VH-VL binders against UPF0305 protein MTH_811. Designs and how they scored, part 5

Target 1, 155 residues: UPF0305 protein MTH_811, of Methanothermobacter thermautotrophicus (o26902)
Amino acid sequence: MKGSDALIMALRNMAATLGVYDLMEVRVFLERSCRFVQERYRAIYVDAYMSMVVDSVLDLKAGFSGTPEMDDARYSLRDALKRLDEINAPTIVGLTVLYRTYVKGEPLHPPGTPFPGGFEVEKKDGVHYCPVKDKQSDNPEALCDICIARQSPLP

## First folded at step 1 (VH-VL)

Design c5 (framework fv_cemiplimab)
Fold by ESMFold2-Fast, scan of step 1:
Structure c5 (fold): chain C 155 residues (1-155), chain A 124 residues (1-124), chain B 107 residues (1-107)
Amino acid sequence: as target 1 above (155 residues)
Amino acid sequence: EVQLLESGGVLVQPGGSLRLSCAASGFTFSSYAMTWVRQAPGKGLEWVSGISGSGGSTYFADSVKGRFTISRDNSKNTLYLQMNSLKGEDTAVYYCAKEGYYYDSSGYWYFDLWGQGTLVTVSS
Amino acid sequence: DIQMTQSPSSLSASVGDSITITCRASQSISSYLNWYQQKPGKAPNLLIYAASSLQSGVPSRFSGSGSGTDFTLTIRTLQPEDFATYYCQQSYSTPYTFGPGTVVDFR
């Protein structure tokens, strides 16, 4: 739990330095990451992600206090940091990913985020499910390996 | 009952303003992007504006940019179109529509639920 | 902006006929094309999405084909309720654009 406390402290210190210019950088990163997604569909994804980013930064600035859990994440924290560096992720994106996965235990796409076919991210019996996790294997900038969500059993 | 009901269409003077509403029921409103499509009397369909599920992203046809704004209140399941600086060319039936999805390798979308429309007439 | 055109602008047909309506995009839109039917005084109704996928509840006499820039809507064995205007719409990029419509009138 000591390592978790150190992570929370590091994320809080990082969040204290973030401002509006960092939010602008997130939009550029998302446009690049979603460049192969149909334009209108991309707008829904970007909007959902931006809301998640803002909530994460504000939570940390407010001095979040809790007990983090690292459950079902594919990557160790060290490996997650290496992955974020490999894809040249902005600092604020890295902060958001680490906060949701290792502190909150929540998926990178918020519950209710819509995907093609009427599917959405959902939570059942304490487990988060995402309909497109396995479909992102060919996306070089995908962060699904750092996400706690499991692939939804699609019909 | 899955439906969309538009309201607010009326006769307005050129240069005037009007707000249209679209009440949604029977589906999870906040999970879907919404759109406004208009049709001038005797003419074809013209896409006007769209909004993401959360309301954070909005899009407009060039003919209405700077004059119209789209917004939504997810707590009330209602979509809005605020129309300012109205012109004769804005005379049309305005339809509210929900954007549906089809999952394949590519992902597709379409307007799968439409309201009955509300007539806006801009005339002196 | 992507421009959509339809041919013919209008046609007259008899019950039992098979008719074909074409739609052309000014640039490639892959399979991101939808077809809508609009009856007089009513809102449009989705018939076909993704160029060739039939919407649930739509009669099988309707079919769509094509990809890239050229698309076709076919109505086999035309019925009285098929009197309507038909629109294609590209969903590839905003601003979304509709074709000018094809009026199907009974002889």
Scores: ipSAE 0.000, ipTM 0.495, lowest interface PAE 18.4, mean pLDDT 78

Design c6 (framework fv_cemiplimab)
Fold by ESMFold2-Fast, scan of step 1:
Structure c6 (fold): chain C 155 residues (1-155), chain A 124 residues (1-124), chain B 107 residues (1-107)
Amino acid sequence: as target 1 above (155 residues)
Amino acid sequence: EVQLLESGGVLVQPGGSLRLSCAASGFTFSSYAMTWVRQAPGKGLEWVSGISGSGGSTYFADSVKGRFTISRDNSKNTLYLQMNSLKGEDTAVYYCARHKRGYSYGFWDAFDIWGQGTLVTVSS
Amino acid sequence: DIQMTQSPSSLSASVGDSITITCRASQSISSYLNWYQQKPGKAPNLLIYAASSLQSGVPSRFSGSGSGTDFTLTIRTLQPEDFATYYCQQSYSTPYTFGPGTVVDFR
């Protein structure tokens, strides 16, 4: 086992307190974080991310029963929490990032998530790849630093 | 004021049963996981059981599995520990404690608020 | 289960001293390590969580460090109210486990 039952318990407790006001705030945060994404793709990107956020929160509210999987995250849990606080991320965004990265071992965008240029997050030989991770390196509000996905070696 | 108040600790015979209660006040009880920690006279701390904020997930130390059950009534802000088939080695002060969420996004677990404890003595 | 050990089991100190207490886990627990203070006849009080984070209201003379399997609690410039028993506790996985405690008493 590579995870902490304590983390899952904390995340479930946090999810129980979240409501519609938190969802309203997270969309605003995501739109601000995606301001450098081309207009035509911003809505698609934000909607895909919002769907992932909602699914993560609902999964936690229903009671996660799987085995935690600690992935090759760039940041330790402490550094991830510091980063989320640093960018003033909404609680629901922080919960989603921590749940997917440190509990599920999945990228912030599941495989098949659409991106500009027709590329998608893909999994090859046990590793998740994102086509736009490096393009966000100068965006101070990007959450790519915490995501387990690596920059795609293609284009 | 954030407070936890345990009750129910008494002298019981080996093989007996007892239910402990923990009354919570001053915070949104359903938003916090809760735990029971015990301490035998003159000994160290031993974690006994934990329960999620909703009550949907419960956890137990091996020494009490199958004998103890943890539950909560969020409408009454009360945590319970049902203790069955009590043994001499269950003699201890039982503390109710709240799991900490930490600062802002803090998901690191710790027990940040403790009750005063209630003494359970198992002896004849 | 993850087993926790503490060193020393007891120590005697004077007001103004700086003391260190060590805690070891039988396997890596990352930074999921907490420190508690317990005075005679009282419930434990949380001092440090996540190995090095100071709990609100706890004096800055308390500090924690370490990760993985080896952790240290330091009390700088010991005060009269600091004479107590100190416990480490892992929250990495259930069952949660405490160290056996370190008694800090008067010299």
Scores: ipSAE 0.007, ipTM 0.519, lowest interface PAE 11.6, mean pLDDT 78

Design c7 (framework fv_cemiplimab)
Fold by ESMFold2-Fast, scan of step 1:
Structure c7 (fold): chain C 155 residues (1-155), chain A 124 residues (1-124), chain B 107 residues (1-107)
Amino acid sequence: as target 1 above (155 residues)
Amino acid sequence: EVQLLESGGVLVQPGGSLRLSCAASGFTFSSYAMTWVRQAPGKGLEWVSGISGSGYSTYFADSVKGRFTISRDNSKNTLYLQMNSLKGEDTAVYYCAKVRGYSSGWYLDYFDYWGQGTLVTVSS
Amino acid sequence: DIQMTQSPSSLSASVGDSITITCRASQSISRYLNWYQQKPGKAPNLLIYAASSLQSGVPSRFSGSGSGTDFTLTIRTLQPEDFATYYCQQSYSTLWTFGPGTVVDFR
């Protein structure tokens, strides 16, 4: 518990120092991470994720102090921190990922994000589903293991 | 007029420490990421370190990771590179450069202005 | 880390020549490639960003092309002030990497 309070405080302190140009680090990282996404959908995914990053930073700057939700992510917080370090994730990306997964309990791609074939990220019975989560296992920069979304049963 | 003025380059012994400074003027310093790039005598450009506008995110080339630290003082419009455990291989002209990208799209980072460089010589 | 290579390592040319320099990335970097010019004793100067966008103030005789792993810088009708070293740089990663450079010498 005290650990989760420490996490929220650390994230808020980090967010307070972030400026506009820190966001350019996120876009570069996401273009790499999304290179295995079909070209026609890549810009939509990047833009949706950038919006999520901005919203997360603004939430934290506004003094968010909610209660952390249980994570259904494959990685524990410890393993997530190690993973982010291993792939040299920009600190703002790490902040966003940790905030959404371990504080808000929301997926890294918002519900409604479109994917090839008309499938989309959706929420059913309190669980978020992503149609491509398991298809990213070969992407070395993928953060799916830190995302709460589960693989959709259809694709 | 954008200006970047490096200082601090001197002769230093192997194992020694040195801090470089880059004084910036002519732009809103805190709004731009900054970087250090070095060039050994007769060699090519090697990126060394980068820092976000806020100072929150820092990056290092593998060759200097653990030995160098980058920092900035936005109230003084100054970028720093603290170099520890210096090796002969660190002998180079060190340039500071301004990172540009966001006005055209945040994915288009490039180094639009460079300082004149400061020479660091690591030798006995 | 993304590694960059350039070819040729050096070339000799005369004023009026058209020259081409190639840059290759060890992995796909989309269009996140910049070109810089460095004259002896001077700091580098940005020529091209995002593979093909000409920086303000740079003469139109400079042009860039390519995407993915293979990129080209072309200098049409070489001028005396163009004798310099040219470097490519990937900006796909926040761990920026430069190519080893191509020296363009007067013939």
Scores: ipSAE 0.000, ipTM 0.488, lowest interface PAE 15.4, mean pLDDT 79

Design c8 (from c7 with heavy chain K98R V99D R100W G101R S104G G105S W106Y Y107F D109G Y110A Y113I; framework fv_cemiplimab)
Fold by ESMFold2-Fast, scan of step 1:
Structure c8 (fold): chain C 155 residues (1-155), chain A 124 residues (1-124), chain B 107 residues (1-107)
Amino acid sequence: as target 1 above (155 residues)
Amino acid sequence: EVQLLESGGVLVQPGGSLRLSCAASGFTFSSYAMTWVRQAPGKGLEWVSGISGSGYSTYFADSVKGRFTISRDNSKNTLYLQMNSLKGEDTAVYYCARDWRYSGSYFLGAFDIWGQGTLVTVSS
Amino acid sequence: DIQMTQSPSSLSASVGDSITITCRASQSISRYLNWYQQKPGKAPNLLIYAASSLQSGVPSRFSGSGSGTDFTLTIRTLQPEDFATYYCQQSYSTLWTFGPGTVVDFR
C-alpha cells in the first residue's frame, strides 16, 4: 500500500540526513530512558541499543526494503508517532523504533538481552517475549507500548 | 593537508602531572570526535580516552579513569589530555587520532588520521 | 568491555608469501572491526574498516573478511614494506579495544 511506501520513503529520507555525530546525542536519551535500570545492566542495554541503531541506519542507507507488517501494525503506527512526539524522542530513536517495529517486525531489545533475575528477551513460536514490558507501564519515557514484544508468560 | 601534531611529552616523577596537546589542521576540527591512544615501549596499542566533537561526551579507559581528563578547544583546533597522579605504568608514546569517520552510507568508528606521538616517561 | 585476541602473536615470512592473521572478539561485534598497520617508530595506519572495506591508498593485496566474532586479515604476495605489526580494533562499543598485535617479521 501507499501508506507503507510513504513510511519506507520517510525513513530512508531521515537516514540520508544523519551523520556519525548525530549518534552521540542518542546515548544521552538512552541513559535517561534506562535510569531505573541497575547500573551493571544499564551499560549493556545502552550499548546493545546503540548497535541496533547503527545497523538500522546503515540498512536504510543501503536501500533495504522489507515487507512491512501491515494489518494490525497500521493502527499502532499512528499511536507510535504520537508517542514519539510526546516524549520528544530524537529523530534517530524515532527512526529506529519505526524501522524495527513496522518494517522488520523485531523487538527494540534484541533476543538474548539480559535483565536482572536471570531473565532475557526470548523468541518462542515466532513471538518475541520481554520480561519487563509490564513493569515499564509507570515509566513515561519507556517505548514498550510501541515494541512488538509481548510480556513473558508466567512460569 | 590533514595532520595532527602532539606535544608535551617529558620525563615526570611518579605522582606528578602533565598536560599533552594535539594541534589539528586541514579539516573541520569540531566535526570530529578525537581520541588518545598510547603505546608502552615494546607493547601494543591501548585506547586511553575519547571526546565528542562538541566536547560534551567524554570516555576513559578504566586504567586512567579518575586520573586523566580529556578536553578540546575548537576555536584553537586543539585537543588536550590532562594527566594527574602519574604512575610508572603510564610510560608510553601518546598518539592523538581522529575518531568516528563517516563515509556516505557508513558509520565507522575508525581512527583514520594519527599524529606522530609524544613520549611520556614516568620514572624516579 | 569487549576483549580482542589475535593469532598468531608473531610469524616469519618471505617476500612473495601469502599470510593470514586472525582476530577474535569476546562477543559479536557484527561488522565493526578495523585493521591497522604499524611500522617500527611510526604511527599506525588504517588499512581496513567495517571488516572488509579497503582504506583509500591501501594496496589491493590487503583484504579483510569475517563478521560476528571471527575476523581475518590476508596479505597476498607479501612485499618488503609489509613487514610490520598488525592490530585489529573493535568499533562496536564506545570503550574501544585493540587486539594485542601480530608481528610479521622477515625470515
Scores: ipSAE 0.000, ipTM 0.493, lowest interface PAE 14.7, mean pLDDT 76

Design c9 (framework fv_cemiplimab)
Fold by ESMFold2-Fast, scan of step 1:
Structure c9 (fold): chain C 155 residues (1-155), chain A 123 residues (1-123), chain B 107 residues (1-107)
Amino acid sequence: as target 1 above (155 residues)
Amino acid sequence: EVQLLESGGVLVQPGGSLRLSCAASGFTFSSYAMTWVRQAPGKGLEWVSGISGSGYSTYFADSVKGRFTISRDNSKNTLYLQMNSLKGEDTAVYYCAKSRTIFGVATSYFDYWGQGTLVTVSS
Amino acid sequence: DIQMTQSPSSLSASVGDSITITCRASQSISRYLNWYQQKPGKAPNLLIYAASSLQSGVPSRFSGSGSGTDFTLTIRTLQPEDFATYYCQQSYSTLWTFGPGTVVDFR
C-alpha cells in the first residue's frame, strides 16, 4: 500500500477518536502559540483557525475521498511530523495541520484572514500568500512553517 | 517522571460491581488517551477499554461491552473503570496504560504502564 | 475485530542463542504492529513499534520486521534478562488486539 493511503487512513483513525470537547485543548494551544500577536488580531486568528479545525475533522469523519496532495510546503511531510512531535502538538492540531497541508493543499488561515496593517491572506494565480509567515520564524511553537502559504511580497 | 498507580482491586462475588482507579502524574493528563489492559492468571494480555484525552470517545472490547464503563476526571488526573455484572472470566490483573501517538510513523502504542491491581471474581 | 496469533507458544533457549518469534494478523494491518516484553510479576514494556522501530533504551539485539499479515521479532545473542513473555499487538484498528504471547524459557 502507498504512503499517501496510509496517511489518510491514519488521519481518519485519529479523527474517529475526537469529539467537540477536544476543541478546548486546541484553543489553549493556539492562545499559547499566538501570545506575541496583538490581542485584537489574536481573537480573529484563533476563531478562523478553530473553524478550519472543525471543518477538517468533519471532512475526515465523513470519509473525504480526495487524492492526497503531497505538497512541498516549507517543511516536507517528514519534517512536519518531526516538528509536531517536538512541540507536543495535541492530536487534533497535528491531524488538522497534516490534513490541510498534505492532503487538501489548503492554507491554515483561509483567504481573507486580516492581519495588522490591513494585509490579508490572499490567493493569486493559484498560490496562497500570507503577510506574516516569515515574521513567526523565531517562535518555536508557530504552525506557519508547515503551511502551504508563501510570504506576501513586499514592494 | 511519569507515574501510573492503579487501585481498587479486591475479591468480588459473581454478579457484583467494582470501580478501579488509576492516578496519573508527570505528564499533561488531558492530552493523552488512556487504556485498561487486563491479564488473567497464567494467560496473555487482553485490551479492555480506551478513552480519548477529552473523555468524549470511549471504546470497549466485545467481552466487556455493556458491562464496563470507562471515564476520566482530568481535574484530578484520574482514570476510572466501572465494572458491573462481574463474571469469573473477569478475574485478572488490570493495568492502566498511557497511549502515545508518534506522527512521524503514524502509529500509537502504550509507552507507560502502572503496576496493576488484582481483581478476583469468585464465590 | 482483528485476530492475532503467535508462534511458537513457548520456546526453550540458552544464553547466546538467536531466536525468532512470529506474529500473524487475520487481515492486512500494514506496519501497525507493536512488540512488548513482560517479565514475571511486572508490567509489560514496549520494545518495538511500527513493526521495525526500536524504542529508545531498548538494546539493539532486538529487531522487528514484516508488513501486511506476517511479522517477526528477532533477539540476537540472548541475554539472561531476555527470558520473558513476548506479545505482539496491532494498532491498525482502534479496537486493539494482542497476540496470545510467546514464553521464552531458560533451557
Scores: ipSAE 0.006, ipTM 0.539, lowest interface PAE 10.1, mean pLDDT 79

Design f1 (framework fv_firastotug)
Fold by ESMFold2-Fast, scan of step 1:
Structure f1 (fold): chain C 155 residues (1-155), chain A 123 residues (1-123), chain B 108 residues (1-108)
Amino acid sequence: as target 1 above (155 residues)
Amino acid sequence: EVQLVESGGGLVQPGGSLRLSCAASGYSISSGYYWSWIRQAPGKGLEWLARIDWDDDKYYSTSLKSRLTISRDNSKNTLYLQLNSLRAEDTAVYYCARIRYYYDSSGYYFDYWGQGTLVTVSS
Amino acid sequence: DIQLTQSPSSLSASVGDRVTITCRASQSVSSSYLAWYQQKPGKAPKLLIYGASSRATGIPSRFSGSGSGTDFTLTISSLQPEDFATYYCQQYGSSPYTFGQGTKVEIK
């Protein structure tokens, strides 16, 4: 089997072990990670990410019927796994990150996720752009190197 | 990489107002950072005055809040500070400084400073 | 407001000396969000340390920071001629930002 088939099977097997308690662990992780995000953006950010997590888990539990759309991410799959282990990411966060980046080709923050200053994640000409990706390069908890989104062009 | 240049200082009269500018170069003020104004009276220590972030949230020193206004103009990549009802004790070098900030983490420390502009309040 | 008190207010030292400056907060500083700055006469302050112990980019290894809660320390392991300056601690764990009164390191 091709490596993409092996990855999908591994993620599906992982998703089968997840329940509602794991979703609560994700919310706790996100609220801790974004405690310094301005209050009005924090709720929108957390809720958007939770929706993305739920959709990913349900898609995998339903058996996933589709073709992998793998885009260029800064980290290889091996380096992504090491990074997730280093930050002690909850299993469900790790599963979601790997699924969106290496199977779906979707950004970790959904398109339309707002950031301070009136910026948001957007898709243009088949490419996803994030306004803050390069600003997170020295943040020890950032997962941007695993995300497929590219930095929005500098004005 | 980043440069901040203050202007608008000089001699001002008691009871008047001052407006200072801080022109940023090498980076956009709308891109993930906060900015503060800090002053230093001759021979004295540092006093924080006000902070503005790229979302226009504003924070002020409690002792000076009624006399201070901080603002920004993204199109000019410039920050501003206005101080009203000037007194001799407002004589100081005024600095503009950038605050390191990440949306999913905290830093809020001053990583780059301008050279400062001297404001002298005397009659 | 959190008051920061530095000790000593001034010191005289020779090149090669180990210099220690302390900063005490009137209340616990959240998440060890404490920075140290160096200021030379006629110049703007320069960031040395943030998060109590992390060196800023380009800062020599002879500068180190430590501490948590209410007690913080800046150490210069082997003083160089360019290190004669005034040093300030600053907390950013709560609003308003506050600075220590400064410690002047003078040549002996």
Scores: ipSAE 0.000, ipTM 0.485, lowest interface PAE 14.0, mean pLDDT 78

Design f10 (framework fv_firastotug)
Fold by ESMFold2-Fast, scan of step 1:
Structure f10 (fold): chain C 155 residues (1-155), chain A 122 residues (1-122), chain B 108 residues (1-108)
Amino acid sequence: as target 1 above (155 residues)
Amino acid sequence: EVQLVESGGGLVQPGGSLRLSCAASGYSISSGYYWSWIRQAPGKGLEWLARIYHSGSTYYSTSLKSRLTISRDNSKNTLYLQLNSLRAEDTAVYYCAREGYDYVWGSYFDYWGQGTLVTVSS
Amino acid sequence: DIQLTQSPSSLSASVGDRVTITCRASQSVSSSYLAWYQQKPGKAPKLLIYGASSRATGIPSRFSGSGSGTDFTLTISSLQPEDFATYYCQQYGSSPLTFGQGTKVEIK
C-alpha cells in the first residue's frame, strides 16, 4: 500500500481509540499554545480550534476517504512527527494536525477564523493565507511550521 | 480514576456561613476541566451552583452569585465553596463534580463526589 | 431558563422489563446538549448518557438515549436488579444548566 493509504489507516485506527476525555488534553495544550493571543480573543480562537479538532476526529471515525491533497507545509511527514514529539503534543492534537495537513490539505485554522482588526484566514487561487503566521516565529509550541497556510502580505 | 471527596457539612444556623472542601485525586485540578459545585435539597432535583476553570476563572449561578465564592488550593488539589447568609432553603447535599466535554464543547458531569449534607436549622 | 419535565415521576417495573423515561424541555434543546444520570439512595449521580445518545464509559448497552428538540428519551431495554434507581435528565445547551425533577424506578 502507498504511504498515504497507510497514514489514513493509522489515523482512523487512532481516532477509534479516542474518547471525549481526550478533549481535555487538547484544551490544556491550546491554553499553553494560545498564551500570546490577546485575552479577549483567546476564547474565540480556542473554540474555533476545538471545533476543528472535533470535526477532524468525527470525520476519521465516520470513515472519511477523501483524496489526499498536496501539503504546502515546511516539514515533511517525518519532520512533522519529530516536531509534535518535541513539543509534547497530545495524541489527539497530533492526529488532527496530520489529518488536516497531509490528508485534507487544509490549514489548522480554517478560512474565516477571526483575528484582531478584522483579518481572517483566507483562500486565494488555491493557497491558504494566515495573517499571524510570521508573528508566531518566537512561540516554541506553535504548529505553523506544519501548517499549509502562508503568511498574508503585511499591510 | 478520578476521585472527589467532600467535607465540611453538618448543622449550621440561619444567617451563618459554610465552607465546604472537595479533595481531588487521580487528576490535577489545575491541569484541565471545569470543576463544579451542585446541590440537591431533600426529595428535590439537582441545582448547579458554581464552576471554576483550571486556569482560575470562576462562574456562578445568577441567583446565588452574591452569596457564593468558589476557590481552590492547587498545592492541596482541593476545591472550596463558601456560602454566606444561610437560609433554610440552603439545606441540601452538596456535591463537587468534574465538568466533561462532548464533541460540541458542552457541559455535563462525568465524575461526582459522594456529597456532604448541610442542614440549616435553628 | 429551560425547564425539564420528566415523565413519569415514578414507575414500578419487574426485572426483564423494557423501561422508557421521557424528558420534555420548555424550549428547544439541541440533541447534542442533553445528559442522563442514575442515582441510587445515599449516593452521587452517575453519568449514563451525554449528547442525547452517547453512552458514557463503562455503561451497559441496555441503556440508550434518543431524541431532539424538546423531546428526549432514556430506554433500558431489559431491566436488571441493579437498575432500580432515580434517573435525571440535564440540558447544557443554555445557561443556567438545568436538571429534570427525576424519575424513580421501583420494584413491582
Scores: ipSAE 0.000, ipTM 0.465, lowest interface PAE 16.8, mean pLDDT 76

